# Ledger of designs, part 16: VH-VL binders against Probable pyruvoyl-dependent arginine decarboxylase (pdaD)

Target 1, 139 residues: Probable pyruvoyl-dependent arginine decarboxylase (pdaD), of Prosthecochloris aestuarii (b4s6j7)
Amino acid sequence: SIFPPQCERISVEEGLKSLSPGEITFAVMARNSTNEHGRLIASSIGVALPADESVYGYLSEHHPYGQTEEQSGEYAEDLAATMLATTLGIEFDPNKDWDEREGIYKMSGKIINSFNITQSAEGQNGLWTTVIACAVLLP
Below, E stands for the ipSAE of ESMFold2; O stands for the ipSAE of OpenDDE; V2 stands for 0.75 times the mean of E and O plus 0.25 times the DockQ between their complexes.

## First folded at step 10 (VH-VL; framework fv_temelimab)

Design b3 (from a38 with heavy chain F102Y; at its last look DockQ between E and O 0.53; V2 from the best seeds 0.00; counts 0 for: pae E 5.6 > 2)
Fold by OpenDDE, look of step 10:
Structure b3 (fold): chain C 139 residues (1-139), chain A 121 residues (1-121), chain B 106 residues (1-106)
Amino acid sequence: as target 1 above (139 residues)
Amino acid sequence: QVQLVQSGAEVKKPGSSVKVSCKASGGTFSTYAMHWVRQAPGQGLEWIGAIIPIFGTAAYNQKFQGRATITADKSTSTAYMELSSLRSEDTAVYYCARGLWYGRLSYFDYWGQGTLVTVSS
Amino acid sequence: QIQLTQSPSSLSASVGDRVTITCSASSSVRYMYWYQQKPGKAPKAWIYDASKLESGVPSRFSGSGSGTDYTLTISSLQPEDFATYYCQQYGSSPLTFGGGTKVEIK
């Protein structure tokens, strides 16, 4: 998904002021569920932002099984950043670890920031457990 | 909950092409890499290549470079592997397998049931 | 490419036996994984990141190793453990598998 140019991240509280019940809005959502006891589930949104505000960024969605919150989040963030890096023509070794590539992306000066929003949980005794991460786009 | 369902067995003649499909359900398709691995009768496992649907980028074992084509359709959560110029040595069970592209969890956590491709005159 | 050599290629063991399978890489690998495969079935993820058990894998299994040498161990072999085990490396293209180790019943 695309992170629109000149889009700004705002707090949930501030964003909610712009929303009305029943309103249709654009969102990128990661959802995951499990009824397996002890099973790790995660939902992640990855975001990568370019230095040039006229250029769009990227949003990624990831909802894995068996990954920690950190693992899932890093992967989502990596995906978003790598997509942006590719678009911006940043040279990198795809075989390098995320930590190294992230450094390259940022050092290029073309990607100023990346982050992820992740929620994780473990399944409980035969009960359904759901985790959601969502990016809501407001006009 | 994640399932990979592959197309049925194929019988092909030498020189022809085969295209195997792998439909994913129960999980994310676009953000995982779909790998293709084959196994000749009574032999080990051989990596053919992979694709990350969200990027549309495929990587190949140099052994199959130019002969294997891996594609993905995000709208149907289906990956494809086409192998051309088939030889008898290409007779094998072909597997699709899901894995992450980066990180220490890049193992193949789910596999298709396999597709037998038989190449014979 | 990184060549993975498993040892032994096959072994015969009895229920209750301790079984050790080794995987030696021609050069240092980034990540090592293990799979279990039974006849007529697809491989199953078994051990990831050298030592972490996949969900559903019994605790009698363990993995260890680093660099070029890795090991899969079954502390007490059970009937359902008779299968072929493969190691696989990630991080150097192309991805490669070991030749497999068939664990047979004695």
Scores: ipSAE 0.019, ipTM 0.673, lowest interface PAE 5.2, mean pLDDT 90
Fold by ESMFold2, look of step 10:
Structure b3 (fold): chain C 139 residues (1-139), chain A 121 residues (1-121), chain B 106 residues (1-106)
Amino acid sequence: as target 1 above (139 residues)
Amino acid sequence: QVQLVQSGAEVKKPGSSVKVSCKASGGTFSTYAMHWVRQAPGQGLEWIGAIIPIFGTAAYNQKFQGRATITADKSTSTAYMELSSLRSEDTAVYYCARGLWYGRLSYFDYWGQGTLVTVSS
Amino acid sequence: QIQLTQSPSSLSASVGDRVTITCSASSSVRYMYWYQQKPGKAPKAWIYDASKLESGVPSRFSGSGSGTDYTLTISSLQPEDFATYYCQQYGSSPLTFGGGTKVEIK
């Protein structure tokens, strides 16, 4: 997914103060569930913010099995940042690890920030376990 | 739940090419890497390359650079591997397998059933 | 290119035996994975990230190791465990597999 220019990350507390009951807003949600004992699940949203205020940013969604919170979040972040980098024409080697590619994106000066929002859990037998990550766009 | 279904067996002559398909269902296609791995009869596994469909750019084992072409069609959730200038040593079962791709975090959690490609005179 | 050497290439064992399979890399790797393959079937994901069992893998299996030296161990071999096991790395391109270890019934 893309999102409009000039968006900034804000805290959940700050965002809640900006919302009124009955307002309509756009949200992007990643969801994952299991009832298998010991099953590792995660839900992640990756975000990449361009430096140019006239350029759209990118959101990604990832909800894997068998990945840690760090692995899932990093993958989602990588997807968002790499989509933005491709759109901006930033040269990168797709065979390099995220650590190196993140450095290239930041050194370009065209991507000011990337981050992820991730929730993870391990399933318990006989119980449904659900993890949700959500990004809400405010005007 | 994720299923990978490959095209049927092929018999080819040396010097020709083969294109194997892998249709994915039951999961997210565009943001997972589709890998291609082959196994000669009675032998081990050899990685050919991979693609993440949303990016469209494939990565290859250098051994196959110039002969292998890996593509994906997001609209049909299908990945393809084409191998040209076939030789008898290319006789193998060719598998598609799903994983993650950005360097470090990939193992193949789902595999296709395999496609036998026989190259003989 | 990182080469993976599995040892032994094959072994014969009885039900109940403890078996150990090794995988040695030509240089340090970040990630090691294991697959089980039965004749005529595609490989199955078995152990990821060196030591973590895939869903549905019996607890008698374990994996360990870091750097260049990795092992897969079956604490008490069962009839359904007779298969070929492959290690796999992705620390740098190209992705490579070990030569396999066939575990056969004695």
Scores: ipSAE 0.171, ipTM 0.722, lowest interface PAE 5.6, mean pLDDT 85
ESMFold2 (binder alone), look of step 10: mean pLDDT 89; pTM 0.924

Design b4 (from a38 with heavy chain T28D, light chain G91N S93Y; at its last look DockQ between E and O 0.44; V2 from the best seeds 0.00; counts 0 for: pae E 7.9 > 2)
Fold by OpenDDE, look of step 10:
Structure b4 (fold): chain C 139 residues (1-139), chain A 121 residues (1-121), chain B 106 residues (1-106)
Amino acid sequence: as target 1 above (139 residues)
Amino acid sequence: QVQLVQSGAEVKKPGSSVKVSCKASGGDFSTYAMHWVRQAPGQGLEWIGAIIPIFGTAAYNQKFQGRATITADKSTSTAYMELSSLRSEDTAVYYCARGLWFGRLSYFDYWGQGTLVTVSS
Amino acid sequence: QIQLTQSPSSLSASVGDRVTITCSASSSVRYMYWYQQKPGKAPKAWIYDASKLESGVPSRFSGSGSGTDYTLTISSLQPEDFATYYCQQYNSYPLTFGGGTKVEIK
């Protein structure tokens, strides 16, 4: 998904002020569920922002089984950042891990920030457990 | 849940080529790396290479460089491994295995059932 | 490439025994993983990130280690645990596996 140019991240509190019940809004959502005891589930949104505000960034969605919160979040973030890096023509070695590539992306000066929003949980005793991560886009 | 289903057993002559398929279902195909690992009879596991379908980028074990070709079709969620110039030593069970490429380098969480490739005169 | 050496290559044990398998890397690895394989079957993910159990793996299994030395331990061997175990590094390419450790019934 695309992170629109000149879009700014705001707090949930601020965002809620702009929302009304029943309103239709755009969102990128990651959802995951399990009813298996001990099963790791996660939902992640990855975000990568370019240095040039006139250029769009990237939003990624990831909802894995069997990944830790950190793994899931890093995956989503890396995916978003790598997609942006590719778009911006940043050269990188795909065989390098996220830590190394992230450094390259940031050192390029073309990607100023990346982050992820992740929620994880473990399934419990036959109960359904759901985790959600969501980016809401407000006009 | 994720399932990887591979093509059936192959019997090949030396010098020929074999192409094994691996169809993924139940999960994201494009952003995970699909790896190929083989196991000769009674032997251990050997990594052949991998591909990231979303980019079409493949990495290879230098041992197989120039002889192995790994491809992916995103539209069918299918990965392929082609091995040319087959030798008797290539007789093995070939596995596809899903792995994490983005983020933290990780393990192979799902495996295909394996494809036996027999190379004999 | 990073070479992984497992020890022992095989062992015989009885139900209830404590079993320890080691994996030694030729150089420091960031991430180590373990797989269980039974005859005629594909390997199964067993331990990830050195010490985290895959879903469905009994708590009698544990993993530990860092740097070049890693260990898989079964606190009390059960009949279903007889299999071959492989360590694998995802530190650098090419990815490599240990030679395997076959756990057999005594």
Scores: ipSAE 0.333, ipTM 0.793, lowest interface PAE 1.5, mean pLDDT 92
Fold by ESMFold2, look of step 10:
Structure b4 (fold): chain C 139 residues (1-139), chain A 121 residues (1-121), chain B 106 residues (1-106)
Amino acid sequence: as target 1 above (139 residues)
Amino acid sequence: QVQLVQSGAEVKKPGSSVKVSCKASGGDFSTYAMHWVRQAPGQGLEWIGAIIPIFGTAAYNQKFQGRATITADKSTSTAYMELSSLRSEDTAVYYCARGLWFGRLSYFDYWGQGTLVTVSS
Amino acid sequence: QIQLTQSPSSLSASVGDRVTITCSASSSVRYMYWYQQKPGKAPKAWIYDASKLESGVPSRFSGSGSGTDYTLTISSLQPEDFATYYCQQYNSYPLTFGGGTKVEIK
């Protein structure tokens, strides 16, 4: 099968050798599939980057069923940002929704960027439907 | 498809502790929350708490704070709930259930079969 | 913590009847969900986000509501629908359940 033009492929072994805890420097692909009629699927990559260049950022992936693009992307982004916030010692209430916690993280001045990359689709009558999201994190 | 398999029924004396296990398969254990819910005989459902393994953080219903301990072992895809200082009122079926930790879909899409814990002298 | 009150606590209805179950919250909730539980079985996810049916749930079921007042409706009751139905909220932890509504066919 043909590689997606928006992504660069790397080996799992190469990626593992290059990674430090909390640092993502390679392309990541997340995918999800269904053959169920009307099944909503998504694949998301969440990204969180610190304001301090000497601190590593975080990447997450999420591939749910029954979520919209917005829901899936928010969850993935929240996972990445919360990992970074924990590493940075930012105080937050884990029981609050993303809207509130995102505000706390950004107002801290310690998280410069958080975002997500998401692909979504709805399954059709017994046909296999697949979604793929990918991202590259660069310094 | 996700499957949750719990440990077997237990009979305990008042004042003792119980630890129930819940092994997950067929899904992503690390990024989904594992919740614990109990149901006393003839009664409704009561949320005990939850853990999300990737963060290693747990949240508890204040009713069980100080008595319940929820943990997860990512290497075996197994969550645990320990309840100490057992009383006869703790007799119930204890369920594990999977859901998202936060957001619009923070409901329980898969449930274990339940573990009956009987507390009697 | 948010208390959920379900009404009625039990009901009996005939096959083909329209059945309505209500769930009232002590304060506004962000998300409301419903579960079906048959005797001796674990609960099953039934309705999420107040009105969305879980996969495999018959179209005769519907949900509605917002804020503090939510409803589960069965448009034409079938014998397999006898069960206890629970509502559950999420606004923040702790999660809480309603007391349940037992539906019997007669």
Scores: ipSAE 0.028, ipTM 0.645, lowest interface PAE 7.9, mean pLDDT 81
ESMFold2 (binder alone), look of step 10: mean pLDDT 90; pTM 0.924

Design b5 (from a38 with heavy chain T28D A50R; at its last look DockQ between E and O 0.05; V2 from the best seeds 0.00; counts 0 for: pae E 9.1 > 2, placed apart)
Fold by OpenDDE, look of step 10:
Structure b5 (fold): chain C 139 residues (1-139), chain A 121 residues (1-121), chain B 106 residues (1-106)
Amino acid sequence: as target 1 above (139 residues)
Amino acid sequence: QVQLVQSGAEVKKPGSSVKVSCKASGGDFSTYAMHWVRQAPGQGLEWIGRIIPIFGTAAYNQKFQGRATITADKSTSTAYMELSSLRSEDTAVYYCARGLWFGRLSYFDYWGQGTLVTVSS
Amino acid sequence: QIQLTQSPSSLSASVGDRVTITCSASSSVRYMYWYQQKPGKAPKAWIYDASKLESGVPSRFSGSGSGTDYTLTISSLQPEDFATYYCQQYGSSPLTFGGGTKVEIK
């Protein structure tokens, strides 16, 4: 998914002020559910922002089983950042891990920020457990 | 829920080629690397190569460079491994294995059931 | 390439025994993983990042190590643990596996 150019990240509280009940809005959502006891689930949104605000960034979605909140978040963030890096023509070694590639992306000066929003949980006996991470795009 | 289902056993003559398929289900296909690993009878594991479908780029063990071709079809979530110029030493069970690439994890979390390739005259 | 040497190549043990398997790398590796394989079956992810257990792996298993030396330990061997264990490095191409350690019943 695309992070629109010149889009700004705002707090949930600020964003809610712009929303009305029943309103249709655009969102990138990661959803995961389980009814298995002890099953680890996560939902992650990854975001990568370019240095040039006239260029679009990337939003990624990830909802894995068996990954920790940190692992899932890093996956999503890496995905978003790498896709942006590719778009921007940043060269990287595909054999390098996220730690190294992230450094390369940032050192290029073309990607200034990346982050993720992640929620994880473990399944409970006899119940459905759902985790959601969502990026809401406001006009 | 992730499953990798490989094509059936193959019997090939020396000099011929074999193409093994690996269909993934229950998870994302494009953003995980698909690796191919083989195991000769009674022997250990040997990495052949991998592909990252989202990039369409494959990497190979130098041992198999020029002889192995790994491809992926995102529309069918299927990875392929073709090995040419087969010889008896290529007799092995060939596995596809999903590998985490994005993030900090880089191991084979799911494996196919294996495909026996027998090369004999 | 990075060569991984497992020791021992095979061992015989009894239920309840403490089992230790080592994996030595010819060069320092960033990531070490372990897999369990039973006869006629595909390998299964067992330990990742040297010390983290894969989902479903019993707590009697543990992993440790850094740099060039890694260890897989079973605190009290159970019947279902008889299998071959492989270490694998992921950080330098080509990816390589250890020769395997077959844990057999005594």
Scores: ipSAE 0.601, ipTM 0.872, lowest interface PAE 0.7, mean pLDDT 94
Fold by ESMFold2, look of step 10:
Order: sequence, then C-alpha cells, then structure tokens
Structure b5 (fold): chain C 139 residues (1-139), chain A 121 residues (1-121), chain B 106 residues (1-106)
Amino acid sequence: as target 1 above (139 residues)
Amino acid sequence: QVQLVQSGAEVKKPGSSVKVSCKASGGDFSTYAMHWVRQAPGQGLEWIGRIIPIFGTAAYNQKFQGRATITADKSTSTAYMELSSLRSEDTAVYYCARGLWFGRLSYFDYWGQGTLVTVSS
Amino acid sequence: QIQLTQSPSSLSASVGDRVTITCSASSSVRYMYWYQQKPGKAPKAWIYDASKLESGVPSRFSGSGSGTDYTLTISSLQPEDFATYYCQQYGSSPLTFGGGTKVEIK
C-alpha cells in the first residue's frame, strides 16, 4: 500500500486526541490467527517514509508463522523500504553487486525513516489466538 | 498468494533454441526481480540471470551471456528466458523464481514448478 | 565468482539426531540463504539472511555464520526433514549455490 506525501508518524495518544466522533479515516490492518499449540504467529505493518516530501510513502503488511516479533517487524520494514525504493526508480548499474546497490541507495538518504508496528503471540492447543497490528491515517 | 506458473516441457535438437515462460499471479510483478535457475538431472542449482521488470534491466551469469535472453511483459505479468545454440549439457529443469531486487529479502521466496528442457539428437 | 562448498554432500541420520550442514564461501559474502528441496519439487525458501527462518519453517531449524562460514542445524531431525539443502550467496555476480547436502533418514 502507498500513502499520501507529507505524512508523519504520531503516537496513538496524539492521534486519538485529533479525531472527532463520526470522522471518516483510512486504516491498514494486518491479522494472523492459529489454534495450533506452540505455533508462533505475528502481524506486522512496515512503514517507509521518503526523504522527498513530494513522494508517496509505502506501507507493508506481513503476518508470518514461526517468526519472532523482531524478525517479523524487520521483514515488514525491509519490504516497505524496498518497495519505496522501487517506486523511486533509483538509477543503478545492473552489473554491480547486490550489496553495493543497496548500500548506495541507503547512503543517498532517499528513505528518512522506516519503522514497524508488530504484535505476536504463541498459540495454545484447541484455542484460537489472534494478533492484530493496525495503522490509521489521519487527514 | 503469489504463484509462478511455467510453460510445459520441451524436447529440442542441438543447435536450436528454447523459450520458457513464467506467468506470475497474486503479487506485484513489476517491482520484484524474476530470476532463472536451472538444475541438470541429479545435479545442483545454477543461476542463469534475472530481470527487474519495472526497470526493464536484465543481468546474466557470464557463462550464459550471449546465449541467454531474459525478458518480461508487464502487461501479462510474464517473464521469459530464451536459450540459444542448445547443447546436450543444457538438458535441465529450468525454474523461475522471484525475490526483492535488493536487501536482506532478496532470496527466492517463490519458485515456479519447473520446465524440463531435453536436448537430444 | 564466489564458490560455495557444502559439507557433507550427503548424510544419513536417525529421527531425533542433531544434524549440521556447513557452507563455506571462497570469499566473504554479505547475505547467505538456505533452500530445502524435496525430490521432484522446486526448492523452497528456508532460511534468509543467514539465521532468519522463513515463515512456516519449524523452530528446530536454525542458521548461523558470517563472512565465509555458515551452518544450517536441525536440532532434532524429523521424518519430514528428508530433503536436499542448498546454500546460496547474494552479494557478487553471479549468484551461486552450494552443491547441496542430501539428508536421508535412517
């Protein structure tokens, strides 16, 4: 998912204070569930914010099995950052090493910030366990 | 869910060419790299090359440069690999596989079912 | 180009055994990945960035290593782990795979 230019991260507390009853807004949700004993689940939203304020940002959703909270969050962030870099159309020499191209991109400062919102849990036999991560875009 | 569906098996004579297709569904075709990897009978995996459809750029393993041509059609979400001047040692299963084009997530997260190409007299 | 040497080329072990597979690179690599391949099937992503498990991979699998030396470990081998495991580097063209390690259950 993309989102409009010039967005910035705010806390849940600040966001709730900014909303009025009956206001319509846009939300992105990642959800995961299991009823298997010992099944590790996570739900993550990754966010990549571009340095160029005229460019859309990117949100990613990731809901894996068997990943830790940290791994799931890192995956979502890397996905969001990579997709943003792709839409930016960064010029590169296709004969260079993969690491060099990634390093050059990151060093150029084209992505100001990436972060994630992750919730995880471990399932119990016969009981449904659900994890949700949500991001709400305020006008 | 992402799926990669490849064209069917081919039997070819030495000196001819083959073109294998890989149709992607359930994902963002344009922004992922599409790789081609082959596996000769009873052997390991060998990378042929890749294309990044949004950039339109292809890169090749030097061993195949001059014989392999990798292309993509964004309108049909289909990648192609053509191998020319076929020899018996080109007999293999040919896989398409996708991954992000840079970073820690650049591994091949989805693979096609494989296309057997047999080169025989 | 970077050569990846896997050891052993094959092994046979019992259910419950600890299994270790080694992948050695001819020069330092930044990213190492592992794939599982069962007979007649395409490879499946298994471990990325040396140590991170792909979604759905059982926790008995682990990966480690940096630079030139990498390992995949199965802490308690299960019947469904019968497969060939390949390492793959991504940091210098061409991308290369190890020769594979075939794991057979006794």
Scores: ipSAE 0.229, ipTM 0.758, lowest interface PAE 5.0, mean pLDDT 84
ESMFold2 (binder alone), look of step 10: mean pLDDT 90; pTM 0.924
ESMFold2, look of step 11: ipSAE 0.007; ipTM 0.626
ESMFold2 (binder alone), look of step 11: mean pLDDT 90; pTM 0.925
OpenDDE, look of step 11: ipSAE 0.015; ipTM 0.641

Design b6 (from a49 with heavy chain D28T L105Q; at its last look DockQ between E and O 0.61; V2 from the best seeds 0.00; counts 0 for: pae E 5.5 > 2)
Fold by ESMFold2, look of step 10:
Structure b6 (fold): chain C 139 residues (1-139), chain A 121 residues (1-121), chain B 106 residues (1-106)
Amino acid sequence: as target 1 above (139 residues)
Amino acid sequence: QVQLVQSGAEVKKPGSSVKVSCKASGGTFSTYAMHWVRQAPGQGLEWIGAIIPIFGTAAYNQKFQGRATITADKSTSTAYMELSSLRSEDTAVYYCARGLWYGRQSYFDYWGQGTLVTVSS
Amino acid sequence: QIQLTQSPSSLSASVGDRVTITCSASSSVSYMYWYQQKPGKAPKAWIYDASKLESGVPSRFSGSGSGTDYTLTISSLQPEDFATYYCQQYRSYPLTFGGGTKVEIK
């Protein structure tokens, strides 16, 4: 997914003031569920933003089994940042980890920020458990 | 449910090439790594390399670099492994397997059924 | 690359026995995984992150270890547990596997 040009991140409180019942807008959603006892699940949205505000950034979705909240969020963030880096002509080195790649992207001066939104849970006793992470784009 | 379906068995002459396909369904293709692992008759498992389809770049076991080419077609959810300059010791079952590039899920949670490649004169 | 040494290479045991399989890495690894493989079939994910069981793996299986030394234990061996077990590491590429431990019935 694409993070629109000139968009800014706002608080949930500010965003909710702009929403009306029945309104149609774009959203990026990650969803995961399990009925297995002890199964780790997560849903993550990764975001990467370019320095040039006229260029759009990227959002990623990741919904793994067996990852902690931190692991899932990091992977989603890495995906978004690497998608943006590839588009901007920054080489992806498959043998480097996220810490190394993030450093290279920042040194380029073309990627100013990355972050993630993650929700996680552990399944219980055959009951269906669902986790959702969502980013809503407002006009 | 994720399923990985591989192309059929191949019989090849020494010096030729083989290209094995692996079609994924029932799950996310582009952002998971597709790994290739082989198993010679009566022997253990050997990692060949992997690709993350969304980026189109691959990592290789040094033993196979220069002979192996791993690619992916996102539009068909299919990964490919081509091995060139085949020798008799390349006779093996070749598996595709899904995992992540790094982290705790760099193990292979789903495997294809395997493709027997026989290299004989 | 990181070499994994499994011990024993094979074993014979009776139903009900406690079985322990060891996997030793040539240097410290970040993650250790275990697979079960039956003849003529693809390997199956069995234990991930050293100690966590995959879906459908019986609770008689357990895994432990850190750094260079890891174990897979079957508390009470059952007929369906006869297979070859492989460990697999990740620290960096290339990914490597242990040589396997074949578990047979006496």
Scores: ipSAE 0.143, ipTM 0.720, lowest interface PAE 5.5, mean pLDDT 85
Fold by OpenDDE, look of step 10:
Structure b6 (fold): chain C 139 residues (1-139), chain A 121 residues (1-121), chain B 106 residues (1-106)
Amino acid sequence: as target 1 above (139 residues)
Amino acid sequence: QVQLVQSGAEVKKPGSSVKVSCKASGGTFSTYAMHWVRQAPGQGLEWIGAIIPIFGTAAYNQKFQGRATITADKSTSTAYMELSSLRSEDTAVYYCARGLWYGRQSYFDYWGQGTLVTVSS
Amino acid sequence: QIQLTQSPSSLSASVGDRVTITCSASSSVSYMYWYQQKPGKAPKAWIYDASKLESGVPSRFSGSGSGTDYTLTISSLQPEDFATYYCQQYRSYPLTFGGGTKVEIK
């Protein structure tokens, strides 16, 4: 998904002020569920922002099994950053790990920031466990 | 819930090409990497390459570079592995396996049932 | 590429035995993964991130290790555990597997 140009990240509290019940809005959502005891699930939104505000950034969605919150988040963030890096023509070795590539992306000066929003949980006995991460786009 | 279903067994002559398909269902196709791993009879596992469907970017084991082509169709959630210039040594069961490429880990949590490719004169 | 050496390549054991399989990497790896494979079947994810059991894997299995040395242990071997086990590394591409350890019934 696209992170619109000149879009600003705001707090949930601030964003909620502009929302009304029943309103239709655009969102990128990651959802994951499990009914298996001990099963690790996660939902992640990755975000990568370009240095040039006139250029769009990227949003990624990832909902894995068997990944920690950190792992899932890093993966989503990596996806978003790599998509942006590719778009911006940043040269990188796809065989390098995230730490190295992230460094390259940032050192390029073309990607100024990347982050992720992740929720994880473990399945509980006889219950459905759901985790959600969501990016809401407000006009 | 995630399932990978591969195409059927193939019998090929040396010098020919084979294309194996792997259809994914029950999970996200685009954000994972689809890996291809083969196993010769009585032997271990050998990584061939992988593709990230969302990017269309593939990586290969140098051993197969130029001979293996991995592609993906996001609309059908299907990955393909084509191996050309087949040799008898390419006789193996070929597996697709879902995994990760980026991030900080890469392991294969779901596997296809395997496709036997026999190369013989 | 990173070579993974499993030891032993095969072993014979009895039900109830403690079994230990080792995987040694030629270089330090970030994570180690283990798979179980039975004859005529695809490998199954078994242990991820060196020590975490995949869903459905009995608690008698355990994994440990760091850097270049990793182990898979079965505390008390059961009939359904006779299989071949493979380690797999993530550090760099190409991804590589160990040669496998076949656990056979004595």
Scores: ipSAE 0.022, ipTM 0.666, lowest interface PAE 4.9, mean pLDDT 90
ESMFold2 (binder alone), look of step 10: mean pLDDT 90; pTM 0.926

